# Ledger of designs, part 18: VHH binders against q7z443r523to685

Target 1, 163 residues: q7z443r523to685
Amino acid sequence: TSLNMSTHQLTITVNVTSLEKSLIVSIDPDSPLLMTLYLGFQYQPNCTHFHLNITLPKDKVWQKDEEYTWVLNPEHLQHGIGTYYITAVLSERQEGAQQTPSLVSVITAVTQCYYWEIHNQTWSSAGCQVGPQSTILRTQCLCNHLTFFASDFFVVPRTVNVE
Key: E = the ipSAE of ESMFold2; O = the ipSAE of OpenDDE; V2 = 0.75 times the mean of E and O plus 0.25 times the DockQ between their complexes.

## First folded at step 12 (VHH; framework vhh_surovatamig_d1)

Design g7 (at its last look DockQ between E and O 0.68; V2 from the best seeds 0.00; counts 0 for: pae E 8.8 > 2)
Fold by OpenDDE, look of step 12:
Structure g7 (fold): chain B 163 residues (1-163), chain A 125 residues (1-125)
Amino acid sequence: as target 1 above (163 residues)
Amino acid sequence: EVQLVESGGGLVQPGGSLRLSCAASGFTFSSYWMSWVRQAPGKGLEWVATIKQDGSEKDYYDSVKGRFTISRDNAKKSLYLQMNSLRAEDTAVYYCARTIEITKGSVYTYYWDVRGQGTLVTVSS
């Protein structure tokens, strides 16, 4: 979904139904933007009241598509199951960026790393963590054991309000 | 024989600093990604940081980002972890771990096939 940014901030609303999966938030502008994302649980966060924050684009990335991706692991979602709000506040355009209103694509998804647990005959995520370099295109898995690995990936319904 | 030997652990107060070292032998150190992992009391093994063969790429667990720095010296076959602004929750046995990267489709996985005996880091007042 692409949004025409006519204001200085947007709010993403996501319903988190599992604390075993990581939330991937992708906010991809059509031109370079500097923005700060604020995470809130059951409230709309702002610059003075938030659980976590991140500035995008990331300073150091391995791949370009990581620049505007926020990976929220279960430990980041420690408030529990429910509605999370992400307020993205646009700081300014990066040097050389267009002055016209920008299109912003927002995608939210959940993912986890799994392996086949032979004894229980089920997929397990034990000992595996979704890495910070994960995006909507690929999942980075960090695991403390050797086995066959896979991942799931589901787009999560969200609402975006441009304010 | 592949061997990793960690050192540098100890008791430190909150806000303090430690530098961990890892000496590698028995394999071509420069050919592998390396990681630090840790295990806190009563918890499972947790990833801390990873570094590419040539040191050009690094990544960190969010809770340690900005406080910890991973580095390596391939000539010395050594891995390091500078830990600043230590917290009580950083208390753990820290392991140096040889890291294997496997990419399958859209999934790329890092796992640790070898690690040392570990060095204990205790952060306490």
Scores: ipSAE 0.452, ipTM 0.741, lowest interface PAE 0.6, mean pLDDT 89
Fold by ESMFold2, look of step 12:
Structure g7 (fold): chain B 163 residues (1-163), chain A 125 residues (1-125)
Amino acid sequence: as target 1 above (163 residues)
Amino acid sequence: EVQLVESGGGLVQPGGSLRLSCAASGFTFSSYWMSWVRQAPGKGLEWVATIKQDGSEKDYYDSVKGRFTISRDNAKKSLYLQMNSLRAEDTAVYYCARTIEITKGSVYTYYWDVRGQGTLVTVSS
């Protein structure tokens, strides 16, 4: 879903139902746009009240689709199961962009990496981490095992408000 | 055979610095993305940093950004980690690893190929 961004911020809400999965947030504008994202659990964050933040696009990336992707691992989501809010705001240096509407694509997904644990004959996530190069197009699973791997990918419902 | 030998660890006070080294042999070092990973006592592996084959791209775990710097010297087949402003949470055995991509269907998996004994970093008074 693309949104016509003619304002200075948007808010994304995501209901997190597992503390074991990683959240992938993609906020791709149709033209270059500097933004800061703020994460809040059960409240709408802003620049002075948030759990975590990030500036997009990332300064250094290994592939283009990574520039506007935020990977939130279970460590980042340890505040609980429930509704997370992400506020994306435009930077002051993008003053000229306010004169031209931009389309913004927002996709959220959860994913987790698994391997087959031969001893217990079960799937496990131990020794595996969803990596920072993950995007909505692929999951980077960083594991210390060379065994049969799988990941779950699930696009989660979200609500986007343009401000 | 593939060898990765980590060195440079030790005991350091909080706020101190260490520089880790990894000597590689038995493979084409310049063909691989390289990573540092660590394992704290009683914990699983934690990714720390990754560097591209030519050294032009780097990425860091959020808790080490601004404090750690990954680098490589392909001519010397060496990987480095400069660790500044060390904290107790950084106490771990540090391993260097080759990053190997495994693709199955639409899922890409990056494997940390850990082979050395690692080097112990202890941050304590």
Scores: ipSAE 0.012, ipTM 0.248, lowest interface PAE 8.8, mean pLDDT 77
ESMFold2 (binder alone), look of step 12: mean pLDDT 84; pTM 0.840

Design g8 (at its last look DockQ between E and O 0.02; V2 from the best seeds 0.00; counts 0 for: pae E 10.6 > 2, framework grips, placed apart)
Fold by ESMFold2, look of step 12:
Structure g8 (fold): chain B 163 residues (1-163), chain A 125 residues (1-125)
Amino acid sequence: as target 1 above (163 residues)
Amino acid sequence: EVQLVESGGGLVQPGGSLRLSCAASGFTFSSYWMSWVRQAPGKGLEWVATIKQDGSEKDYYDSVKGRFTISRDNAKKSLYLQMNSLRAEDTAVYYCARTIEITKGSVEIYYWDVRGQGTLVTVSS
């Protein structure tokens, strides 16, 4: 993961090597900071050319560490294996006499929800998605198996850093 | 702020025993299922054992069943893993995790909230 920062903009580069895992982008600003993130596959996105966007901090979060986290599921990364670019356009949430860049830390990771599928005797992620309340420290697994029932399901979140 | 502090790891011979401890703070310990997970060198996280809020139900990964015992003390906000008959394959960093239960229909799922640094268990001659 690469960072390129200017006064009002930050660029994050992530090389995605698997189409089956979710990407988690966590931003840790040192002060209140409103931002919009734009996602591009193999190009630098901007506010008029992008695949997906999100505004941070998130509204109506259950935990504080969710506020600056973007969860990108495989459905959102279907453009392919390769380099994804994220452009973060920064705005101060509040005004001051001095207009200086805030300190921003960025961590990227991949994760997935797995459970043991007794019928096939293998680990599976079918019917489970990494939830929006996931962070780099924990994975929310949202599983809906209304069409399947088996005792002793166990879901194991796995998180790795993406470099 | 949720904190989980693991301890009790060390170097042990095959066939030996260790007792791991996890001290919990920053949440209502008695309201959560708790789990141990581990990470062997060069591998991903692997589930080991889970225990119900009141300690009445326990579940284990097949390779540790009969050798490991998970337990908890809600008054002391502590989780334990008694590991007997240790094998080289048990070498890993062991993590304590809150298990957040999300129930959908007739399916139960567990979310493992790993917070601590873990405690290293090395099994070698």
Scores: ipSAE 0.006, ipTM 0.102, lowest interface PAE 10.6, mean pLDDT 73
Fold by OpenDDE, look of step 12:
Structure g8 (fold): chain B 163 residues (1-163), chain A 125 residues (1-125)
Amino acid sequence: as target 1 above (163 residues)
Amino acid sequence: EVQLVESGGGLVQPGGSLRLSCAASGFTFSSYWMSWVRQAPGKGLEWVATIKQDGSEKDYYDSVKGRFTISRDNAKKSLYLQMNSLRAEDTAVYYCARTIEITKGSVEIYYWDVRGQGTLVTVSS
């Protein structure tokens, strides 16, 4: 979904139903844009009140599509099951960027890495974590063991408010 | 038994080149996507490159684009990684990985279900 931002602030609302999965947030601007994302649980965060924040685009990425992706692991979502809010505050346009109006595409998804546990004949996520270089197109799985692994991936419905 | 055996690693100076090889056995090599992955000291597993069964599609980690080339010989059940213009940050254990590609909607997911013991590449002056 593409959004036309008329202001410098965007709020993403996501209902988290699992504390065992990672949340992938992708914000794809139509042109280079500097922004800070703030995470809140059951409240709308701001620059002075938040649980976690990140500045996008990322400085170091493996793939270009990682630049505007935020990976929130279970430890970042430890506050509980419920509604999380992400406030994106635009800082400024980078050189060569288009003027307002600005278009931004927002996608949210959940994912987890699993391996086949032979003894129990089941999939397990033990010892595995979704890596920070994950995107909506690719899941990075970081495991502390050498086994067959897989991942699930689900697009999560979200609400986006432009303020 | 499914087995992957990497070779070709070693010590090389910055700007140098290496060619890694992977010998596959115990499965129909030509039926699988294959990947190279690497793990630098103190870091997690990092994807490097992936190649389709017939070699018609290749994908690379951005930092290695233009420098690394993945290829395969299905007749020899072998996977290769030509590494040119090597950098210090390329230092890692490199693994050959059998890859399962799944498309879910617009999302492409790659699973690595088997990989070898790896071969060490050290780039240092």
Scores: ipSAE 0.011, ipTM 0.282, lowest interface PAE 9.5, mean pLDDT 83
ESMFold2 (binder alone), look of step 12: mean pLDDT 86; pTM 0.855

Design g9 (at its last look DockQ between E and O 0.71; V2 from the best seeds 0.00; counts 0 for: pae E 9.6 > 2)
Fold by ESMFold2, look of step 12:
Structure g9 (fold): chain B 163 residues (1-163), chain A 125 residues (1-125)
Amino acid sequence: as target 1 above (163 residues)
Amino acid sequence: EVQLVESGGGLVQPGGSLRLSCAASGFTFSSYWMSWVRQAPGKGLEWVAIIKQDGSEKDYYDSVKGRFTISRDNAKKSLYLQMNSLRAEDTAVYYCARTIEITKGSVETYYWDVRGQGTLVTVSS
């Protein structure tokens, strides 16, 4: 899924169907871009009205694929099941004249850390959290116990609005 | 027996600084990743920071990034957490934890255990 960031701003929509999974938002711009993402639940956020924000690319990453990745854990998504909006804005809001649009690719996925609970013969996520170094390519699982882990990814539908 | 002893907690004003220490014994300290974990009243455990065996890689939970610094001294078998610009939401019992990193393909798993009594950090005016 490739988008044209023609107005220095775009909106990503994500339907969250579970309050127990983490949302991973990955942006792959065709050229390095500095941007700020704003999160809203059931409304389109902007720079003055949002639940959370992040500036990309991240500093101090272990791997390059973390630079344009936003990890939203269940605690960040406790506003409810439903549609979350993410507005991505170039930090240089707008040059005085229009410029050629930048191309970005957006991938959204959900993930969760599961381990096998031998006593109950079932998968569980108890004692585990998806860590901030997770990307669409790998899941960081931070757990208070040692066991065999599985991770899943589920691509969610998105829509794009341009101003 | 494995022992982890946290110290350095206390009462501090918002915006203040505090340095936590963890003394390790009963295991080969330099062979383990180490973490700081905290528990606020009525809440579960929350990751704060993690550091590799040789100190070359560090990471922090988003809310403390830029304010907290994890470090270790393998010769002294000690782990540290420098906490700056403290906020009321940083109030918690802080625990030092051994951490095992396991990487399988694209999955990196960090297992931790909490052994000590922790050290209470209270940030209030």
Scores: ipSAE 0.006, ipTM 0.354, lowest interface PAE 9.6, mean pLDDT 76
Fold by OpenDDE, look of step 12:
Structure g9 (fold): chain B 163 residues (1-163), chain A 125 residues (1-125)
Amino acid sequence: as target 1 above (163 residues)
Amino acid sequence: EVQLVESGGGLVQPGGSLRLSCAASGFTFSSYWMSWVRQAPGKGLEWVAIIKQDGSEKDYYDSVKGRFTISRDNAKKSLYLQMNSLRAEDTAVYYCARTIEITKGSVETYYWDVRGQGTLVTVSS
């Protein structure tokens, strides 16, 4: 989904239904853009009231597609199951970027890393974590044991409001 | 025989610093990703930091980001963890772990196949 930003702020609304999975938030602008994301649970966050924040693009990434991706692990979603709000506040265009209204693509998804647990004959996520280098296109799995691994990936319906 | 030996642990006050070291032997150290993992009392193993073979890529668990720095010296077959601004919740046995990367499709998996005996870090006032 692409949005034409007419203002300096957008709000993403996501319903989180599991505390065992990580939330992937991708905000990809058509041109380099500096922004700060604020996370809130059951309220719309701002720069003075939030649970967590991040500045995008990330300063250090392994790959370029990570620059505008925010990985929220279960520990970041510890507030509970329910509606999370992400407010993205635009700071400034990066040098050399177009000054015309920006198109922004926003995608939200949930994912987790699994291995086959032989004893219980089920997939388990024990000892595995979704890594911070994960994106919409790639899941990074960090595990503390050697087994056969896989992951799930689901796009999560969201509402995006441009304000 | 593959061996990893951690050192540098100890008792430190909150806000203090420690530098952990890991000496590797029995394998081509420079061919592997390396990680630090830790286990706090009553908790499972937790990823702390990871570093690529040539040190060009690093990553950290969010709880330690900005405070810990992972580095390596391939010539010395050594892995390091500089820990600054230590907190009580950093109390744990810290392990040096040889890390394997496997990419299948859109999934990049990092797992730890060997680790040392660990070194205890206690952060207490």
Scores: ipSAE 0.654, ipTM 0.853, lowest interface PAE 0.4, mean pLDDT 90
ESMFold2 (binder alone), look of step 12: mean pLDDT 84; pTM 0.828

## First folded at step 13 (VHH; framework vhh_surovatamig_d1)

Design j1 (at its last look DockQ between E and O 0.04; V2 from the best seeds 0.00; counts 0 for: pae O 8.6 > 2, framework grips, placed apart)
Fold by OpenDDE, look of step 13:
Structure j1 (fold): chain B 163 residues (1-163), chain A 125 residues (1-125)
Amino acid sequence: as target 1 above (163 residues)
Amino acid sequence: EVQLVESGGGLVQPGGSLRLSCAASGFTFSSYWMSWVRQAPGKGLEWVAIIKQDGSEKDYYDSVKGRFTISRDNAKKSLYLQMNSLRAEDTAVYYCARTITVTKGSIEIYLWDVRGQGTLVTVSS
């Protein structure tokens, strides 16, 4: 989804149908922007009324594509199953990004970390959670055990160097 | 039995170099993508580098780009990771991981289905 920013605010609507999976929200601006995202459950959040918030881009990232990604784990979605609203408020443009209007692309995904439980011959998410370094392109799995890993949405970055 | 055995880890000073090796057995090594992954203390597993079956494609975690080089020898069923300019942040247990690809809808998914016991890399002054 691409949005042409006519205002300094955009709203993302997400229907959460499971509390066992994490929500990945990726904001892709056409140029570097400073913004704050506010999460609300069954209401339109704002800067004074919200469940959770985050400022993007992230200050510290391991990969560039993490800087505009918000990972919402089940514990962050504690209000339960239903419609969540995310309001993104633009603060200011970063240096070198003075173009108006701004184009922002938004991608959301749902994912979870699984491992193969060999005894039961089934996939399990026990002891695993999606890490904050996850993006639309890759899932960081934080587990308290080392086993075969899988994800509903686990794509290796495709910025591949061809030799 | 499918096995991956890592070696080459150790203690090294910042700026130093190490070369990790992985010996594969029990499967057709040349049929799989292979990856190096690592787990730092208190952190989860993270990918470090990935290499295609024939070595024609490689990718790296941003933090290791320009410093690490992944390679493989299919004849020897071996995977390698040359680590240069090591940093304290590189301290971790490094695992060799067999990587499989699955198409799910329009998305190509990569999975780590087996890995070794790991080799510890400690970067400290």
Scores: ipSAE 0.007, ipTM 0.283, lowest interface PAE 8.6, mean pLDDT 83
Fold by ESMFold2, look of step 13:
Structure j1 (fold): chain B 163 residues (1-163), chain A 125 residues (1-125)
Amino acid sequence: as target 1 above (163 residues)
Amino acid sequence: EVQLVESGGGLVQPGGSLRLSCAASGFTFSSYWMSWVRQAPGKGLEWVAIIKQDGSEKDYYDSVKGRFTISRDNAKKSLYLQMNSLRAEDTAVYYCARTITVTKGSIEIYLWDVRGQGTLVTVSS
């Protein structure tokens, strides 16, 4: 999943199969890079045509691994089940004959907060939301008190294809 | 007895501002993360903002980021939400909640404890 960004941009393709789960997109550059990510549903986005964008690294984070993490909740993904495209564009490219390729690693995962519903003896996500401080290493679960009944949460991270 | 009392709601036009307050009693306020949650008519509870015990870490739902500011005063046992640039979709009953944090492995759980009656915010022309 390590990529060479010699052209100052890359495209990540993710097939979303559920509108109930959150998508985590994590980028790990070798050196600090300013970049903008654009989201498109069933089309290649760019800086003038996109559904949503984010600038990385994030301005304010609690921990360093949040700096290059984009959390896309179900509300951001309500355009449909299918192929989402993410175009990452560098903003720190210098003009000149001297260019150094930047190496970045990309990981995508899907997660959701579940709790054990004792009455039905099943896992449920009702009353829980994946929070914006989530990363590929940890899931922030924001749950209301009425749905919490002494059950462990189940995190279902997964890596999707980068195309 | 744990008590949370919300106030400061009202009717406001789009683009306006409101400041919500929450008075806490019956527990050690400074020992808890605190949250604002809201419930729009006919919808379930939705998280809005969260703040750490000492106020050093804050976070917001994406649609309110940059418009809302959560704050707390531990000496007064009070939680606040400054709401600017209000929109019609911000119409809801707003509740303050104690937030219980549990970490197990790679899971961080932030459980809301909603006890008050809330304060209604209506944004309409």
Scores: ipSAE 0.018, ipTM 0.476, lowest interface PAE 7.3, mean pLDDT 77
ESMFold2 (binder alone), look of step 13: mean pLDDT 84; pTM 0.823

Design j2 (at its last look DockQ between E and O 0.36; V2 from the best seeds 0.00; counts 0 for: pae E 7.7 > 2)
Fold by OpenDDE, look of step 13:
Structure j2 (fold): chain B 163 residues (1-163), chain A 125 residues (1-125)
Amino acid sequence: as target 1 above (163 residues)
Amino acid sequence: EVQLVESGGGLVQPGGSLRLSCAASGFTFSSYWMSWVRQAPGKGLEWVAIIKQDGSEKDYYDSVKGRFTISRDNAKKSLYLQMNSLRAEDTAVYYCARTITVTKGSVEVYLWDVRGQGTLVTVSS
């Protein structure tokens, strides 16, 4: 999904239905942008009222596709099941970036790391967490055990408002 | 025998600092990613920080970004965690963990296959 940015602010609405999965937010600008994302639960956050924030692109990444990705683990979504709002405030263009019109694509997904627990004959996420370097294309799993691993991935329906 | 021995934990007031150390033995330390993990009371083990073999790549759990710094000295087979601006929620047993990586398709797994006995960090007024 691509959006035409005519203002300095973008709002992403995500309905979180699981407290056990991580939320992946991927923003893909048409040109390098500096932006700050603010997370709110059941309210639209701003620069003075938010649960968490992050500045994108990330200063240091292991891979390029991580630059504009925000991984929100269950701990970050501790407010519970419901509607989360992410407000992205655009700061400025990066050096060499083109001017308007600004296009931004936003993808939101949920994921978790699972392994086959032989004793119970079931998939389990115990002892595993989704790492901060996860992206829409890659799940990083941080675990305290080694078994057969898999991940689920689901694109979360969202509403995007440009303000 | 593979061993990891943590040290440096203790009681500290909020806003204080601690430096944890980990001494590794029994394996080629420089060949492994290393991690700090912690377990708070009533919670499971959680990742805190990770560092590549040569120290060129580091990453942190969001809650500790800007406050904690992971580093290593391969010559001394040591791992460190500088913890600044400590908070009550940082209270936990901290473990040094040898980390291996496995990639399966689009899944990258970082496994803590060995860890020490841990060192207790208590942040309290």
Scores: ipSAE 0.428, ipTM 0.724, lowest interface PAE 0.7, mean pLDDT 87
Fold by ESMFold2, look of step 13:
Structure j2 (fold): chain B 163 residues (1-163), chain A 125 residues (1-125)
Amino acid sequence: as target 1 above (163 residues)
Amino acid sequence: EVQLVESGGGLVQPGGSLRLSCAASGFTFSSYWMSWVRQAPGKGLEWVAIIKQDGSEKDYYDSVKGRFTISRDNAKKSLYLQMNSLRAEDTAVYYCARTITVTKGSVEVYLWDVRGQGTLVTVSS
């Protein structure tokens, strides 16, 4: 969904229904924009009152689609189940203001890394975390215990050579 | 037998620097992404940094970006972590790990293979 940035900020509302999943917020501006996002639980945050913030685009990324992506893990969302607000604020301008409003597209998604635990006959995320290089197009799963438990995953990985 | 031997830990004051090394043997070192992970007292493992087989791509946990640098020398089968501007919260046992990446569709899975005893880094006045 495309949003008008004519006020140099916008608010994104996300309803978090699980304390176990990661939230991915992806912004696709129509032109390169420097912005800061502020997170608030049950209130609209600003630059002096927020739980967490991030500056986009990210300084160093592996792939370009990571530049405008904010990955919020369960530890970042431990304020509760309910409505989170994200205020996106454009950076101040140094030379003459542009008269034309900027447009951005915003996508929010939730994701989690699961595997099938055979002995308990259930899906589990133990030993797996969603990594900071995740985007709406791919999920980075950081796992510690894959090979020892002989457990099957329902994970959608890329195919690589494994030795 | 896959072996990973960490070294270079020690006691250092806040703001100081330390360089960790990892000697690898028993596998084709140049075929694997490599990672540093750490375990603070009473906590679980935390990813710190990762580096591609040829060293061309690197990434870091948010709290260490700009302070830590991962590098590798495939000829010496060695992995390194240069730690600058150390803080008390960096106190942990540091491990090197082989990292196996498996991708299916839109999901990338990174598997950490921790084998060594680690090297203790203590940041204290």
Scores: ipSAE 0.012, ipTM 0.415, lowest interface PAE 7.7, mean pLDDT 75
ESMFold2 (binder alone), look of step 13: mean pLDDT 84; pTM 0.822

Design j3 (at its last look DockQ between E and O 0.67; V2 from the best seeds 0.00; counts 0 for: pae O 8.0 > 2)
Fold by OpenDDE, look of step 13:
Structure j3 (fold): chain B 163 residues (1-163), chain A 125 residues (1-125)
Amino acid sequence: as target 1 above (163 residues)
Amino acid sequence: EVQLVESGGGLVQPGGSLRLSCAASGFTFSSYWMSWVRQAPGKGLEWVAIIKQDGSEKDYYDSVKGRFTISRDNAKKSLYLQMNSLRAEDTAVYYCARTIEITKGSVETYLWDVRGQGTLVTVSS
């Protein structure tokens, strides 16, 4: 989904139905932007009231597509099942950035790392977590054991409001 | 025998700093990614930081980003974690972990196949 950015901030609304999966938030601006994302549960967050925040693009990334990706692990989403709000506040354009109006694409997805637990003959996520290098295209799995792994990836419904 | 031995843990006040060290032996240290992981009371293992063999790539868990710095000395077979601006929520046993990277398709997996006994970090006023 592409948004026409004409305001200072945008809001992403995500309905989280599982506390065991990670939420991937990808924001793809048409030109380099500095922005701060604020996470809120069942309220609209702002710069003074939020559970967690991140500044994008990330300063250090292993791959370019990680620059504007925020990985929210279950630990970050421990507030409960329900509606999470992400407010993205645009700070400034980076050098060489295009002038307004600007387009921003937002994609949200949920994912988890699984392995086949041979004793119980079931898929398990025990000992595994989604790493911060994960993107919409790939899942980084960090595990404390050696087994065969798979990932569950699903694009979650979202609403984006530009304010 | 593959061994990892952590040290440097202790009691520190909020806002304080600690530097953890890990001494590796029994394997080619420079051939592996290395990680710091931690386990808080009542919680599972949580990744903290990861570093590539040559130190050219580093990554951090969001909650520690900007406060913690991972580094390594391959000549000394040592891994380090500089922890600044410590918070109560950083209280945990910290483990040094040998890390194996496996990439299959769109899945990148980092496995902690060996870790030390851990060192306790307590952040309390």
Scores: ipSAE 0.014, ipTM 0.256, lowest interface PAE 8.0, mean pLDDT 83
Fold by ESMFold2, look of step 13:
Structure j3 (fold): chain B 163 residues (1-163), chain A 125 residues (1-125)
Amino acid sequence: as target 1 above (163 residues)
Amino acid sequence: EVQLVESGGGLVQPGGSLRLSCAASGFTFSSYWMSWVRQAPGKGLEWVAIIKQDGSEKDYYDSVKGRFTISRDNAKKSLYLQMNSLRAEDTAVYYCARTIEITKGSVETYLWDVRGQGTLVTVSS
């Protein structure tokens, strides 16, 4: 989703239906922007009332597509099943007399690391965590075990609503 | 016989610092990614930081980024975690973990195992 952020703020609404999955929020601005994202569970967050925040772009990324990616793991989403709100606040292009609208693309996805459990002939995520190098294009899986017959891990992305 | 021996844990006040060390033996240390993982009381294992074989790539979970620094010395077969600005929620047993990187399509999998008893970090007043 491509949005015009001439209002200095963007609200992203995400319905979380599982406490096992990680949420990936990718914001791809048309030019470098400094922004702060605030997370709220079942309320609109702002700079004074939020559960978590992050400043983008991230420092010390190894790959460019990590810069504007927020990985929210189950530990970050333990407030409950339901609606999470993310308020993105720009600090770069909306100040001053020259107000040129910035265009950003917002993509949200859910992901979970799976492996094939041969004993039950099913996919399992036990002992696996989604890592911070994950993006909408690649999933970093951090796992404490392997199985010799189910060597594949896969991402299970979901389409998420954007407000 | 793979061995990982963690050390450097202890009791520290909030805002304090600790440096954890891990001595590795019984395998070719320089051939593996290495990780720090932790286990808080009553919780499962949580990944904290990871470092590539040559130290050229490293990353951290968001809650510790900017406060913790992972490093390694392949000549000494040692892994380190510098922990600054410690908080009560950092209280856990910290383990170093040997890590294998596997890439399949768009999925990068890092498999880690825990071979030591860990080192306890307690952050309290």
Scores: ipSAE 0.053, ipTM 0.546, lowest interface PAE 5.7, mean pLDDT 77
ESMFold2 (binder alone), look of step 13: mean pLDDT 82; pTM 0.826

